# Designs tried in a protein design chat: VH-VL binders against Cytochrome c oxidase assembly factor 8 (COA8). Part 176

Target 1, 167 residues: Cytochrome c oxidase assembly factor 8 (COA8), of Homo sapiens (Human) (q96il0)
Amino acid sequence: APERGAERRDTAPSGVSRFCPPRKSCHDWIGPPDKYSNLRPVHFYIPENESPLEQKLRKLRQETQEWNQQFWANQNLTFSKEKEEFIHSRLKTKGLGLRTESGQKATLNAEEMADFYKEFLSKNFQKHMYYNRDWYKRNFAITFFMGKVALERIWNKLKQKQKKRSN
Below, E stands for the ipSAE of ESMFold2; O stands for the ipSAE of OpenDDE; V2 stands for 0.75 times the mean of E and O plus 0.25 times the DockQ between their complexes.

## First folded at step 16 (VH-VL)

Design mh8 (from mg25 with heavy chain A33T Y104F T108Y; framework fv_ebronucimab; at its last look DockQ between E and O 0.36; V2 from the best seeds 0.62)
Fold by ESMFold2, look of step 16:
Parts: structure tokens; sequence; C-alpha cells
Structure mh8 (fold): chain C 167 residues (1-167), chain A 124 residues (1-124), chain B 111 residues (1-111)
């Protein structure tokens, strides 16, 4: 049903990435932050004369972006969900309602919320360790292949210069 | 144990639709590009479609472009192929295949894990 | 249709060497894309045999080797054994099709 207005994102829970890059661009473009991951997507240019090595680098960069955005989108949702569940659980354990007398959503004080932050950090410690290790591994690979592409381009320029001199 | 298990094949008439599924286990499904490859009876392998690890980038062989739609649900560790407007030439054993991790030295991705396939027969 | 061309069949006696060629075009192998090789026994799924032109995955016997030059890749089976009787496919990427292409397949028979 079309009950959701097109002008408000509050009424359209699905509506990620409203950016539309130019179709004839000769360069990579960095779009606006994604609603769920809060990361800026790169929109990759595919040149007509892309070499196989350049394609390998582009695919590695594309896959790394997708992996990174998936991780943070999931972590943001998990944080929000577990925070709300923690608050509701603690209010229930204390015999308090979910709403105040004024009808506002009941909350916990800073000391009580500190327990949540400690538990969340502890629970997710290994997951973030693996993320950091993989993040560095991917960035080192990207840098290594950027170097390989640079060397390929230098080699091609030297071959072109040698060919012109012999003609 | 690393497994890919296809399902959803069967006998269908030309012009009809069929949806294939591939259930993954034993590895982090959301980390890898996935592909469909088919093999007509007595024939060789033909790449059909591929989908990036998040599902945001897809590709198709010319023979299926516009008729087939690849998708994935990383929460269910599942890969899908929606096959519309089926033709007799689509008759084949359909495999799902996982791409390997990025090779740091040489940068290739190979199809390192395959399912056993699900048979699709398109016949009047 | 941009298939990679392989011989239909190749045969050899146990202990002999056989070589399977895989010939492409300037939009795939000839452009410099990597070639991968897969082994398929009857009734089974393909298995990765050689990746990146010449790399042998763990568990693949060292009698299998691969190479690439120009438009052509080659798979060599040295010391042919009975279990090597299978179909073999090469695979590359094609820039014109923006997709993967497989070879026509080679039936290896051990005499």
Amino acid sequence: as target 1 above (167 residues)
Amino acid sequence: EVQLVESGGGLVQPGRSLRLSCAASGFTFSSYTMNWVRQAPGKGLEWVSGISSSGSRTSYADSVQGRFTISRDNGKNSLYLQMNSLRAEDTALYFCAKESPFDFLWGYYAFDIWGQGTMVTVSS
Amino acid sequence: QSELTQPRSVSGSPGQSVTISCTGSSSNIGKGYDVHWYQQHPGKAPKLLISGNSNRPSGVPDRFSGSKSGNTASLTISGLQAEDEADYYCQSYDSRLSGYVFGTGTDVTVL
C-alpha cells in the first residue's frame, strides 16, 4: 500500500541510498552516507580499456566496501535492538512500567546504562577483533594491488615510448 | 563440513517459471561471491549468473539476461535463481558455486566449492 | 557463445603424460585473464584442479600442472592414473561478455 509519503524517511523504513551517480562519469564517485551503515559508498567507474589487473583491484575494492557496509549495518541494528531489550528487561525486573505517568518512554539512568555498554562491548569483543584483523588484511591487499597497477601503467608507458622510438 | 545443496528443480513447460534455491553451510556465506553454472545433458559447463557478497551487484550470461534473476539472503545462508520464461534450451543440471577468497599474490577468484546440482527439464 | 576451445578427447596409457589445450580469444585468455581448470567425474560436481593458470590447491596431486601463453592455456597430467579418467574444463573471464566462460570440455580416457 502507498500510505508512506515519498518526502519523509520516517514513514518509509526502506529507502537506503538515494544517490544516483552520473551515468557517463569517467571517475569513481563517493556517494552520501548510507542510512544503515553510515558509510559513504564508492560508485566505481569501469573504463573501456580496463586491464585484467585493474579489474582485480576494482573487484577487491567493491567486495571490501560491501563487506564493510554489511558489518556496520548489522552492528548498528544489533546495538539498537539489544539496547531496547536491555532497558525493557531492567524496567520489568524493577517492577516498573514501560511508560511514565506522562506517557513518555521510560528510561534508565546513566549508571544503569553503563551496565549495558559494558555487557555489549564484552559480548561483541571477539567479533570486533576479527573485523579489525580482516579490515587490515583487506587494506594491505588493496594497497599491494594499487602498487601492482601503478607498475603496470609505468611498464605500458615505457613500451609505448620504445615503440615510438623504433618507428 | 562445507556444503552447498541445491533444490527446486523439476519438469516444467516452456514459458513457465521455476525458482532454484541453494543452501550453504560450513562457511561464512555472506563473505563470498556466489554463482550459478549449468550443464545441459551430455554437454559442457555454462556460467549463468553471479552475485556479489552483499547481493548489490549481479551479472548474467547473455542467454538468460532479462529472464533470470539471481538473489541471496545472507541471514538464511541461501542463494536463489528465479527463472522466468523458460525455454527448452534452459534444460540442464544447475549448480551453485562459491568463489574462493581473494588471492593476495595473484588476485584471482576461482570456484572452489560446488553443489551437486538440481535438474531442470523444460519440455512440452 | 564465446566458448574456450578444448579438444573433444585425449587418451593415454597409465604412466604417460597428456596435455589438454584451452584456446580463447583477445577478449578472454588473450587479454590476459587467468585460467582455472576443473575436473568432473561422471555423475559428480566439478572440482577445482588448477587456479590462477598454474596454482595447485591443497589436496591436488603434483602430477597436475598448468600454464598459459598468448591465447592458449594448457593442463598437463603427468603419470596418468586410472582415477584421472574424467572430463576437464577450463574457465576464464571475457571482457566483451562481462562474464565467465568455460571451455568446451575434454574427455580424458585412461587406456
Scores: ipSAE 0.684, ipTM 0.882, lowest interface PAE 1.1, mean pLDDT 86
Fold by OpenDDE, look of step 17:
Structure mh8 (fold): chain C 167 residues (1-167), chain A 124 residues (1-124), chain B 111 residues (1-111)
Amino acid sequence: as target 1 above (167 residues)
Amino acid sequence: EVQLVESGGGLVQPGRSLRLSCAASGFTFSSYTMNWVRQAPGKGLEWVSGISSSGSRTSYADSVQGRFTISRDNGKNSLYLQMNSLRAEDTALYFCAKESPFDFLWGYYAFDIWGQGTMVTVSS
Amino acid sequence: QSELTQPRSVSGSPGQSVTISCTGSSSNIGKGYDVHWYQQHPGKAPKLLISGNSNRPSGVPDRFSGSKSGNTASLTISGLQAEDEADYYCQSYDSRLSGYVFGTGTDVTVL
């Protein structure tokens, strides 16, 4: 019995573009789009006197970013793979080669590709629903923690003003 | 079942290198920050290193900074600790520890799952 | 390495209540970082007992409770049982170390 070669699930290499901002930067940096996810990574600034609440917010934002990067990197890889398989299968069914007489990659027409997109969206509908649900949950949490951090900063500013008036 | 299994421990001489591995099962490994925690014989727990879910961010205790390297392979559900320039003080049981899911109300990061540990002994 | 300070040992009779303190500094507990508690039986891995100062994970008995005030966290074990004999560790984050810190550990004995 031929050993069914374990299909190496080509996991997108975790090569998140190591965009390193300048060491002296006091603000968040946005990197170029990642080649797999097409999402622009954000390098979050860490203040010297970061509060525990600010840390929680930063960690949540970072985790959410990594979650998004992984999701879309994998989704884009899956999409590209399935698209190529679809094209190859349809060309084969038509008795057409993978290359035109001019040596160009053979393509399907827009109508045939529309069938692929419909099928792909249908197949991945549940996955996208869960993604959207979790996306909203994470963003609501981020917004909530942003509000808490804003209140903390206001309170700290008020305390500092009171201390300056008492001296 | 959610499980972490450490391996790669052993007896090594000072100045040598060792690589620890942790195999994860029963959960989505790629979604969680992972950590190494060690315990010297008859001593308390010491945090060693952490790595984010994607591996893009790493952190180290001062005691191991510049000598140890944490890494992960999400395709293999595996966590690694490359330990270089080992010292007698690095003798410990090394645990792989998973961070809990982020609490969206309170923002907790606790270690909710632990392996059984792998023993590293650094001796002449 | 900056450790959180715990009593070396605490003892009690079955059915009694015991409290373990975990004292930090202005860079960890006193700064407002959360405290977690772990139970470790001899020859076993640590088990998460309390998360986020006072939250009990599923499967942890209600006789375990956590609190935090100022730079000190506390674990209370009410109705002490023989199975509660173990080492207990607090854990937090330290801003100076940019990492997690554990307590020195407390040996709980049931008399």
Scores: ipSAE 0.799, ipTM 0.931, lowest interface PAE 0.6, mean pLDDT 91
ESMFold2 (binder alone), look of step 16: mean pLDDT 92; pTM 0.941
OpenDDE, look of step 16: ipSAE 0.797; ipTM 0.931
ESMFold2, look of step 17: ipSAE 0.621; ipTM 0.849
ESMFold2 (binder alone), look of step 17: mean pLDDT 92; pTM 0.945

Design nh1 (from ng1 with heavy chain S100T, light chain A31S; framework fv_ebronucimab; at its last look DockQ between E and O 0.53; V2 from the best seeds 0.72)
Fold by OpenDDE, look of step 16:
Structure nh1 (fold): chain C 167 residues (1-167), chain A 122 residues (1-122), chain B 111 residues (1-111)
Amino acid sequence: as target 1 above (167 residues)
Amino acid sequence: EVQLVESGGGLVQPGRSLRLSCAASGFTFEDYAMNWVRQAPGKGLEWVSGISWNSGDISYADSVQGRFTISRDNGKNSLYLQMNSLRAEDTALYFCAKDTRFFLGQGHFDVWGQGTMVTVSS
Amino acid sequence: QSELTQPRSVSGSPGQSVTISCTGSSSNIYSGYDVHWYQQHPGKAPKLLISGNSERPSGVPDRFSGSKSGNTASLTISGLQAEDEADYYCQSYDWSLEGWVFGTGTDVTVL
């Protein structure tokens, strides 16, 4: 009896995008959409002389990105699972098999699916509200630190210009 | 060494107030969310409150909502829990717990203090 | 319910494997929030045992493993040792409560 290989349930790998930006890049890189979240990951550039403010900004951005990736990956998985369960449940209720006579996957009509979408959105409405709120808070913090870093860079440039004029 | 040290626990009567403090050391305090977790004698762990790195996000367990106030002073590397209207059910060992993230809900608690005992009794 | 459900106690002989389940709800584990595990010895503070469902921090023996499926997370202790006698708590974030939730705790006894 052939040992049925235990299908390793693909635990959503911690989505370290295998996209490696060129080593010589001085810019942030945008990767392809993640297969679970459908969000494009950003590979943040790390300057050789990264200031503490720049580092904190980068960390905030990284954490926020990971947060977004995780949220949407999980949301999409939940959606897919519930959608499949809904379809199966409705087909069963109709006395229909999961496959048509032609061997195709049985589907529900657009109206029935509209009910699923409405229910899903309603059920997840609060979750999405909290997500949106937290998204704004995170991005506000990031924007604030972007401003700080910009000011720091301006100040450093001015100091360098003054030193060059004094020599 | 990363360390959290709780203080301010003690015996108090019901309806009284108490303020707990947690002194953090060995890490950049302002880069992490902080939490209070309590454990009643012989009971399990109960999350009490959390505060984000910049105090922009604050949350409480329903059991303490409206009575407790979490705050932080990043300049002093300190976390606080103001407990008002204390009840007998608030009797517990209160732990300060460090999150691994700036914001609540994404990290985990990698560092714990030893706790400070709060006893609410008539 | 604001708590994750764990068995009250689990026991095993030295060298055996024991598994602790942690069952959540639609607002935490089922929603894809990570589960973390903590070990607590009597009179001690909790210690992080597993993070992110299956990640072991430095210093945690490889006999500890975590997994998650659906609304249930599991902690497995393989090759049970006397030192593993402790309380174990799972933790997850609950989006509806906007807060952390702990499991009810499991007392692991080594027979």
Scores: ipSAE 0.844, ipTM 0.940, lowest interface PAE 0.6, mean pLDDT 92
Fold by ESMFold2, look of step 16:
Structure nh1 (fold): chain C 167 residues (1-167), chain A 122 residues (1-122), chain B 111 residues (1-111)
Amino acid sequence: as target 1 above (167 residues)
Amino acid sequence: EVQLVESGGGLVQPGRSLRLSCAASGFTFEDYAMNWVRQAPGKGLEWVSGISWNSGDISYADSVQGRFTISRDNGKNSLYLQMNSLRAEDTALYFCAKDTRFFLGQGHFDVWGQGTMVTVSS
Amino acid sequence: QSELTQPRSVSGSPGQSVTISCTGSSSNIYSGYDVHWYQQHPGKAPKLLISGNSERPSGVPDRFSGSKSGNTASLTISGLQAEDEADYYCQSYDWSLEGWVFGTGTDVTVL
């Protein structure tokens, strides 16, 4: 027996729906993973009375999200492209075709693929060090402005409290 | 009107120093990265240096590393380039360019100044 | 390498289309960085034409279009006009240099 008793209101869980937050939501929303970066985007709430500090914080967060999405989308595509190029090159060197007898893509064994993974990680080590450094620089700025916004909100509450007491 | 105005160019002897300024108006200067780009007479564009909105991220072309210093004063809406140990190959028209982003590397240059000429000659 | 490769010059008659290529390296265009295009008339500052590979800013005629594939970007000028005679530069970011790189420049001549 169903606990709710309403058969028509039960829906199967689905992960394939495109997500759109409500227009009047007062909260940030986290959407499904982006196809290329595999990162979950934040859909930022924009209040009607957004202060200049709040606006700057939102813009810093939006830019950092875009930067992060672009970096990982590019890395995922480059990894896939270089992996296929490596496989094709090694198959050609061995005199083998690109397809097995069953029509599936031919591949290399784990030992052969280890050379690719080692070379890819080595080539990208410095790039990822720069990414990590830049990630921290961006997030330190965001954290700093989160603090400034928090202080601004406290000050505005105190100013409103002081105004009410003076009436 | 969004505007960038460079100044401080001139004729100097090799080994001497020069300081370029760029005055910005018509936009929120402190929200954008800024760049210097130069163009030698009859040659193409060469990026020289860039600085993030908060000066926390600075980079230089290899050709000027260690000799040039980029800086900004967000209170005065101004960008600067201190050029030390000048060489004949630094002779160029120097442009100030506004980035579209806070940090280096994601944006593009949507507003340019008219440039200030630097000539390094004996 | 600290520059992107462009042809030195391209020519076309009025009304024709010309295409300018921009070829990068493993640390810039190949790594997926966007390509931007600038137009420069003699004695003037550069002007943004195309951003983000293909986006045209307001005020830029729709005869200018851009694309990127692999390690190469392209700027196409359709319906070539006399005022399009200028130098054109591509630009990308280079992660290994931690800086911007411009193309070598292309002189477009309207015949």
Scores: ipSAE 0.719, ipTM 0.884, lowest interface PAE 0.9, mean pLDDT 87
ESMFold2 (binder alone), look of step 16: mean pLDDT 94; pTM 0.959

Design of1 (from oe10 with light chain H98Y; framework fv_pabinafusp; at its last look DockQ between E and O 0.50; V2 from the best seeds 0.65)
Fold by ESMFold2, look of step 16:
Structure of1 (fold): chain C 167 residues (1-167), chain A 124 residues (1-124), chain B 112 residues (1-112)
Amino acid sequence: as target 1 above (167 residues)
Amino acid sequence: EVQLVQSGAEVKKPGESLKISCKGSGYRFTEYWLGWVRQMPGKGLEWMGDIYPDDSDTTYSEKFKVQVTISADKSISTAYLQWSSLKASDTAMYYCARQGWHYDESGPWGFDYWGQGTLVTVSS
Amino acid sequence: DIVMTQTPLSLSVTPGQPASISCRSSQSLLHSDEKTYLHWYLQKPGQSPQLLIYKVSNRFSGVPDRFSGSGSGTDFTLKISRVEAEDVGVYYCSQSEYIPYTFGQGTKVEIK
């Protein structure tokens, strides 16, 4: 995405780190974006009557979330650092200051920034290919276990209905 | 923690309709039968019927079958007990209660958690 | 309907002494899955019933080990090894084998 001014986006809200689901919640909750990864964390509900299969699914989802957040936190940090260095280097090469006459951070036009985006994507091509492969593998596994949990819940419903006997 | 919170006490006249509620929290509401139990003043407990909120499958005690309607709105985790025409003999405390179960069949198939009760008084 | 009959209907106990409540069903409560769905509830004064013992002898979560249940077929017993002041209330046996689910008449336990 193109930048405007010295930095394209505002910082994440200060309240992100303090998100707490309601005490009596029986649902997964989606929190505010993480400051570093820009991903919204899921706060997973742990039912009183959680089966081993449900626990395995929950742990797979938790692990995948952490893996994904770590990847994008690292990539966002690297992207931001290298973007700033690229801008400063190109401004210096053009003999320009880091600030405009109004005191705001100087920037490059969209064509100049396109060079940065092209170089960054090229350098990270293989890393993103491995990320995409692993992302699909993890999501396939999660979907598979979601199916197994759905079948288990149908079975449990049928068992409960069989206990409803008349004398 | 599992909780069942019922609507407040009611004072009604004979012939009036009434709908009382029971809201479940702290568990997967749609996966448990929820029963209604009557306790007349100074008397014991009577099972009235129950509902499985997932599909609204209902079972009634024959004594109460034509007197009350049991329903649920699973989107708000709430079950209801309703009379179309109250009688003085309907004066009682009414409890909702969750029918417990466990995935490994080690748990109770009995009422493990109860609401606080709703007192219904029907008088002229 | 399965009739549940409790004895005694009232019981006065000195604190620290044992208490025993009997429950008899009008039919055998042996389910085809080899379990017996006979339960005990306590209703303390001014409170909702609470589950004490399920499936004859299993203590529910948070129930002290002074409470125990036993029995089979049509005869069941709840025992309190040492009655405490907080144990005052009405005790009900109940069956969930067959619809309609039924309760005993209740046993009122008081401290002398």
Scores: ipSAE 0.659, ipTM 0.869, lowest interface PAE 0.9, mean pLDDT 86
Fold by OpenDDE, look of step 17:
Structure of1 (fold): chain C 167 residues (1-167), chain A 124 residues (1-124), chain B 112 residues (1-112)
Amino acid sequence: as target 1 above (167 residues)
Amino acid sequence: EVQLVQSGAEVKKPGESLKISCKGSGYRFTEYWLGWVRQMPGKGLEWMGDIYPDDSDTTYSEKFKVQVTISADKSISTAYLQWSSLKASDTAMYYCARQGWHYDESGPWGFDYWGQGTLVTVSS
Amino acid sequence: DIVMTQTPLSLSVTPGQPASISCRSSQSLLHSDEKTYLHWYLQKPGQSPQLLIYKVSNRFSGVPDRFSGSGSGTDFTLKISRVEAEDVGVYYCSQSEYIPYTFGQGTKVEIK
């Protein structure tokens, strides 16, 4: 019985960005583009004197980043899969093999590929609408907390300055 | 780890200008007041002034207000103490020091971290 | 300026014995937030000053429990329960309630 090679479903690893910034850094680091999402991950700095509000902002940014990474990783995988299936189906319909006489991978022309892109966009339109909505909501929340943290920092400075009374 | 690293020892003549530096690391440089403290040979400590690096808000002791300029470059986490014209009486050890604070506590903790000091010698 | 007066200016202590340094301010260091902004520093020979106690009685991180601060208003005390050889140096009280920040004259602690 021929051992059915288990197609390793390349499940997009929920892989936390393997990017580790230098331990001595006091700022956020931007990593290289992720191989699945093509998004650059950000490693957020954790200060020693982190306020609860700063912590909340950091967590919200991290969660939003993870959400965004997962979405685009899945979309890119879906796109690649559907694109390959489309190419194969169209070549078969044309009576063409998957390889040319020269042994090169058979491809479709730009017009045929335009049909794929149009169909893909149409099929995924609602998904992209929900993504955009949620993206705006998350970014609005982040911006709001950024404003609060900025005010907190001003207040903290003023508290320290108020201790400097002139005689 | 929080560190303040100062520039090396300086030997100058009266009338020369001098700018010494203090580089902070291991903390959010922009969110802590950084002070300068003078110690004359065999004498006590004298606060000269301080700076808030985020907006360069600066406070001076009246004794030093006309004698020195305190500045900071937050992009490189560095504070400066500058003289336009040195005097022999400026011969001293100069320390930079961070004024510590915590978000859940009122006011500063005093100077929680200090640089190694910069010895300035002004001689004819 | 706030004058910080330390007593004594020099102290010679036998290892294992207690030590006490007094600091008096010319004005009350009690702030409207009910905190008192008096601090203690140690400068060991050939070293930078280091924070020992902040706000009268709080030990800074890494400071041994043999160090304690007390006082209120204008009168403050630093105590060392058992003096060790590593405690040699000049101790300074300081205030950060008023500008300019000021330091005491320093108390030189030596081992007998």
Scores: ipSAE 0.759, ipTM 0.899, lowest interface PAE 0.6, mean pLDDT 91
ESMFold2 (binder alone), look of step 16: mean pLDDT 91; pTM 0.946
OpenDDE, look of step 16: ipSAE 0.733; ipTM 0.884
ESMFold2, look of step 17: ipSAE 0.636; ipTM 0.854
ESMFold2 (binder alone), look of step 17: mean pLDDT 92; pTM 0.947

Design of3 (from oe10 with heavy chain T30S; framework fv_pabinafusp; at its last look DockQ between E and O 0.43; V2 from the best seeds 0.63)
Fold by ESMFold2, look of step 17:
Structure of3 (fold): chain C 167 residues (1-167), chain A 124 residues (1-124), chain B 112 residues (1-112)
Amino acid sequence: as target 1 above (167 residues)
Amino acid sequence: EVQLVQSGAEVKKPGESLKISCKGSGYRFSEYWLGWVRQMPGKGLEWMGDIYPDDSDTTYSEKFKVQVTISADKSISTAYLQWSSLKASDTAMYYCARQGWHYDESGPWGFDYWGQGTLVTVSS
Amino acid sequence: DIVMTQTPLSLSVTPGQPASISCRSSQSLLHSDEKTYLHWYLQKPGQSPQLLIYKVSNRFSGVPDRFSGSGSGTDFTLKISRVEAEDVGVYYCSQSEHIPYTFGQGTKVEIK
């Protein structure tokens, strides 16, 4: 399917990637990774003959994408901030500067960083448990409605063929 | 918006083969029957047959069944009408048209959108 | 095959006057869903056909109010309440109830 839409350079909505699918596209599009969440957003196609069930599925997928994007954007920001704070604190405690002789940011070795990873996982344990539960619930609902839409499309196909073959 | 864009006019000699195309956009191409309609010079409209692009289920008018082949490639939203050996009597305007339908059964089940037509001229 | 017969085959009308076109099918166009699959198309000079009226009396999107359709069973009528210059062309009735789909012979509408 050839690309017919206009590409927008700086007009993407908040929380959505700057990618714009072509006008007259008949397909969902997967955009580039969002800089904050590292997740690839889906740009959903709205058919001209969209049923209520298809609309429900599309909205459910949109809502789940927004929820997922927001969660990981926030977690990535928190992880980055807390990682830098941990490194800074441990370097200060060891009497080391924040930069090496070469001007590079000072780092900790893998053994030292293991403490950070353990602490971060422990601190965020309950949040990630609730995220996983909600992720599975949302994924189950989406899969359920995808099945219903698939059956509806088969039914519509069969109805068209029946009507075509009637006396 | 729904559009059907057909290939350009053709001038051919008897015995030559020809394949003309119809590309649909702005709708789910594979979910609608797409028909071919002939209009002889100065004459009315004749349904030739149609195709359901999803599975290539094809229906022909008996008049045209052995004269033409209807096909589609849903991956590029395109349907085709082809002749293996053209006759002078094949000189006509050929239209593709979408069979409209709606999920709530309020739709026309008739040709709601038409291509611009492809003029085929076959001269000895 | 369902034969669709239009009358008249040609008509000349004074601008602003009404016009009426009849279409008769050789068999009922009533489907088991209680709908009748009779449609009207207009082919303006040099253009593709366009859908005017579907399922007897429903105006397609963008079709002016001056077009109306009526009828049942095998007898159908298209009316134009006030013919305008843009209404010139050939009008076809068509059925989509029985394969093969068929068209009437066409009614050429001209301005006097």
Scores: ipSAE 0.644, ipTM 0.866, lowest interface PAE 1.0, mean pLDDT 87
Fold by OpenDDE, look of step 17:
Order: sequence, then structure tokens, then C-alpha cells
Structure of3 (fold): chain C 167 residues (1-167), chain A 124 residues (1-124), chain B 112 residues (1-112)
Amino acid sequence: as target 1 above (167 residues)
Amino acid sequence: EVQLVQSGAEVKKPGESLKISCKGSGYRFSEYWLGWVRQMPGKGLEWMGDIYPDDSDTTYSEKFKVQVTISADKSISTAYLQWSSLKASDTAMYYCARQGWHYDESGPWGFDYWGQGTLVTVSS
Amino acid sequence: DIVMTQTPLSLSVTPGQPASISCRSSQSLLHSDEKTYLHWYLQKPGQSPQLLIYKVSNRFSGVPDRFSGSGSGTDFTLKISRVEAEDVGVYYCSQSEHIPYTFGQGTKVEIK
């Protein structure tokens, strides 16, 4: 009995971006696009004198990034899989093989592919709506904490200046 | 690691202009006051002034206010000390130094990190 | 300007013996935030100054425990419990309460 090669389910690796910025970097570093999500990961700088608000902002940004990476990695895998299944199904229905006489991968025309895209978008519409809602909520929270950190920095600066002016 | 690296030694004539630099690394350059301190040969330390690189807010000692210009470029984490016209009396070691602070503490806690110094020699 | 007066201006110490340097300010260095902005620096021969003590009594990172600072208002003291060969240099008190920031004259510490 031929051992059915276990199709390695390419589980979308929990893509902790293996991108390590240089240790001496004092700024956020943008990595190359992730192979699954196609999103560029950001490595956030951790300052020595990081305030609790700055830390909270950094963590929120990191969590939001991870959330986005996971969503798009899964969505892209699903899309690729469903696209391939659609192509195979349509070719079979047409009585066409998966390869042309020239040995090339058989493809569908643009009109047939348009049907796939429409169906895919329709099927995933609710998922995208929830994603967009959550994306806005997360970004609103990030923006809010960015504002707080900005105010904290202003206040810290003013404390230092007040000392200079009072003399 | 926090480091301040200054430009090399300068030998100039009276009346010449000079601009020396101090590059900060290993910290948020824009959020710390950076001071300049003069040390004349065999003498003590003299605070000249400082700059906050984020907005280029600058404070001078009255003694140095007309003699020098302090500036900074936060994009390259570099502060500058400049003379328009050097005098023989400007012969000294010049240090840049970071004014340390912590978010949990009130006010700065002195100059916590220093550059290696820039020796300026002004001779005829 | 705030005048910082150090005493003595020179000190020769036997290794292992204690040392004490006094610093007096012409005005109080107590700020409205109840902190006192007096600092101590060491400049070793041929080196840049380094921070030893900030705000009267706080040791800076990496500073040995043999160094201690004390004082209040206008009178301050730096103590070295056991002087080592590496402690040779010029010690400066400094104030950052008033503009301009000012330094003491320096105290030269030498080994006997």
C-alpha cells in the first residue's frame, strides 16, 4: 500500500517576523514584506527611559500588528486555496485538463476569474466588515495613546524648562 | 549603550570660524538636554549652555551668549558648538554632556554621559 | 551666579584610608520640588568628567558603594570610605538648580 504522503498542511506559521534590527537602532525598524501576509513588519524600539504610557502604546501597536499579520496571512492562504479549487472545478466542468497540450498550467479567462473574485468577495464580506470594524477600533486606541504620550512628553519638557525659567 | 562622540581636535588662528560637533547614540537624542562645558588648560569646568534638540530650545551662560552659538540637528542626533571669530583665549577642551533625567523622578540629575572632548587650540 | 566652594583643593590620601571633600554653595540648592540639585563628578587624569553622585546622595550607575554623598541646603560632602588607586583625579561639585550651572574649583585627590 503506497504510503500516502501526508500533505504537510502549510499551517500559516505564527509569523513572528524573524527580522531582528541592529541592536544599536534607536528607532522603529521596518522589515521586508512577510511571505504570507505581504505586510511589512515593524520592530518597535524600546527606549531605556520608557514610560508606562509609552510601553502601553508600544504593546498596543505590537498586538495590532500581530493581529493584522495573522488575519492577512490566513486570508491570503484561504484565497489561494479557493482560487485553485475554483480553477480546477471549472476546467473539469469544461472537460479540459489541468495542463494544456504544450504542458503549461491551464488557466481560466478573465471573465471566468471575475466570477471567482465576485463570489469570494461576497462570501467573505462579513469577515471583512468585522475586520474593518476592529481595525478602526484598534487604530483609534493607538491614536488616543499616541496623543497621551505626546502630552506626557510635552509635560516632561515643561518640567525641565520651568526649572530654568524660575531662576 | 549611551555614547557621545565629538569631532576631532582643531587648530585654528585668531579670527577664524569654527564649528565642532557632538553625536549622540544609544538614546532618544531629541528628548535630552545636551550641554557644552569648557575646560581651559589646567582649569576647572565651565558650563557654556545647553540645547533641547527636539525644538532647539537653547540656554546660554551670560558669559558665552555672544561668543558662541549652540545648535542641533535631531535628524542625525548631532549637536554643534560654533564660533564666528576665535580668540586665543578660546583655547580649551570642550565637552558635550547629556543632562540625565528619568520619567519617575523630578527634574534632571546632572550630566550623566560625556563626550570624549574636543581640544581647540587657537594660536597665531 | 552661584559660587561653589570646595575644600580642600588638594588631598593626598593613603590607599585604604577614607577621604572627605566639602562643597558649599553661595545659595540654597533646594528646589520647589523638594529635591536638591547638587552633583559630584570625577575627572580622572586624561579623561572626561564622569558622574558619581546626583541630587546629593544618589550614586550613578556603576559607581562603587565606597562613594557616598550627603548634605542639605548649602553644605555638601562627598565621602570615599576606602580610597583606591583608581580614585585618583579631580573631583567637582556642581549645581544645576540655578542658571548658569556652576562647578566647584575642583579637588585634586592623589595617592601618597
Scores: ipSAE 0.750, ipTM 0.893, lowest interface PAE 0.7, mean pLDDT 91
ESMFold2, look of step 16: ipSAE 0.641; ipTM 0.858
ESMFold2 (binder alone), look of step 16: mean pLDDT 92; pTM 0.946
OpenDDE, look of step 16: ipSAE 0.740; ipTM 0.888
ESMFold2 (binder alone), look of step 17: mean pLDDT 92; pTM 0.945

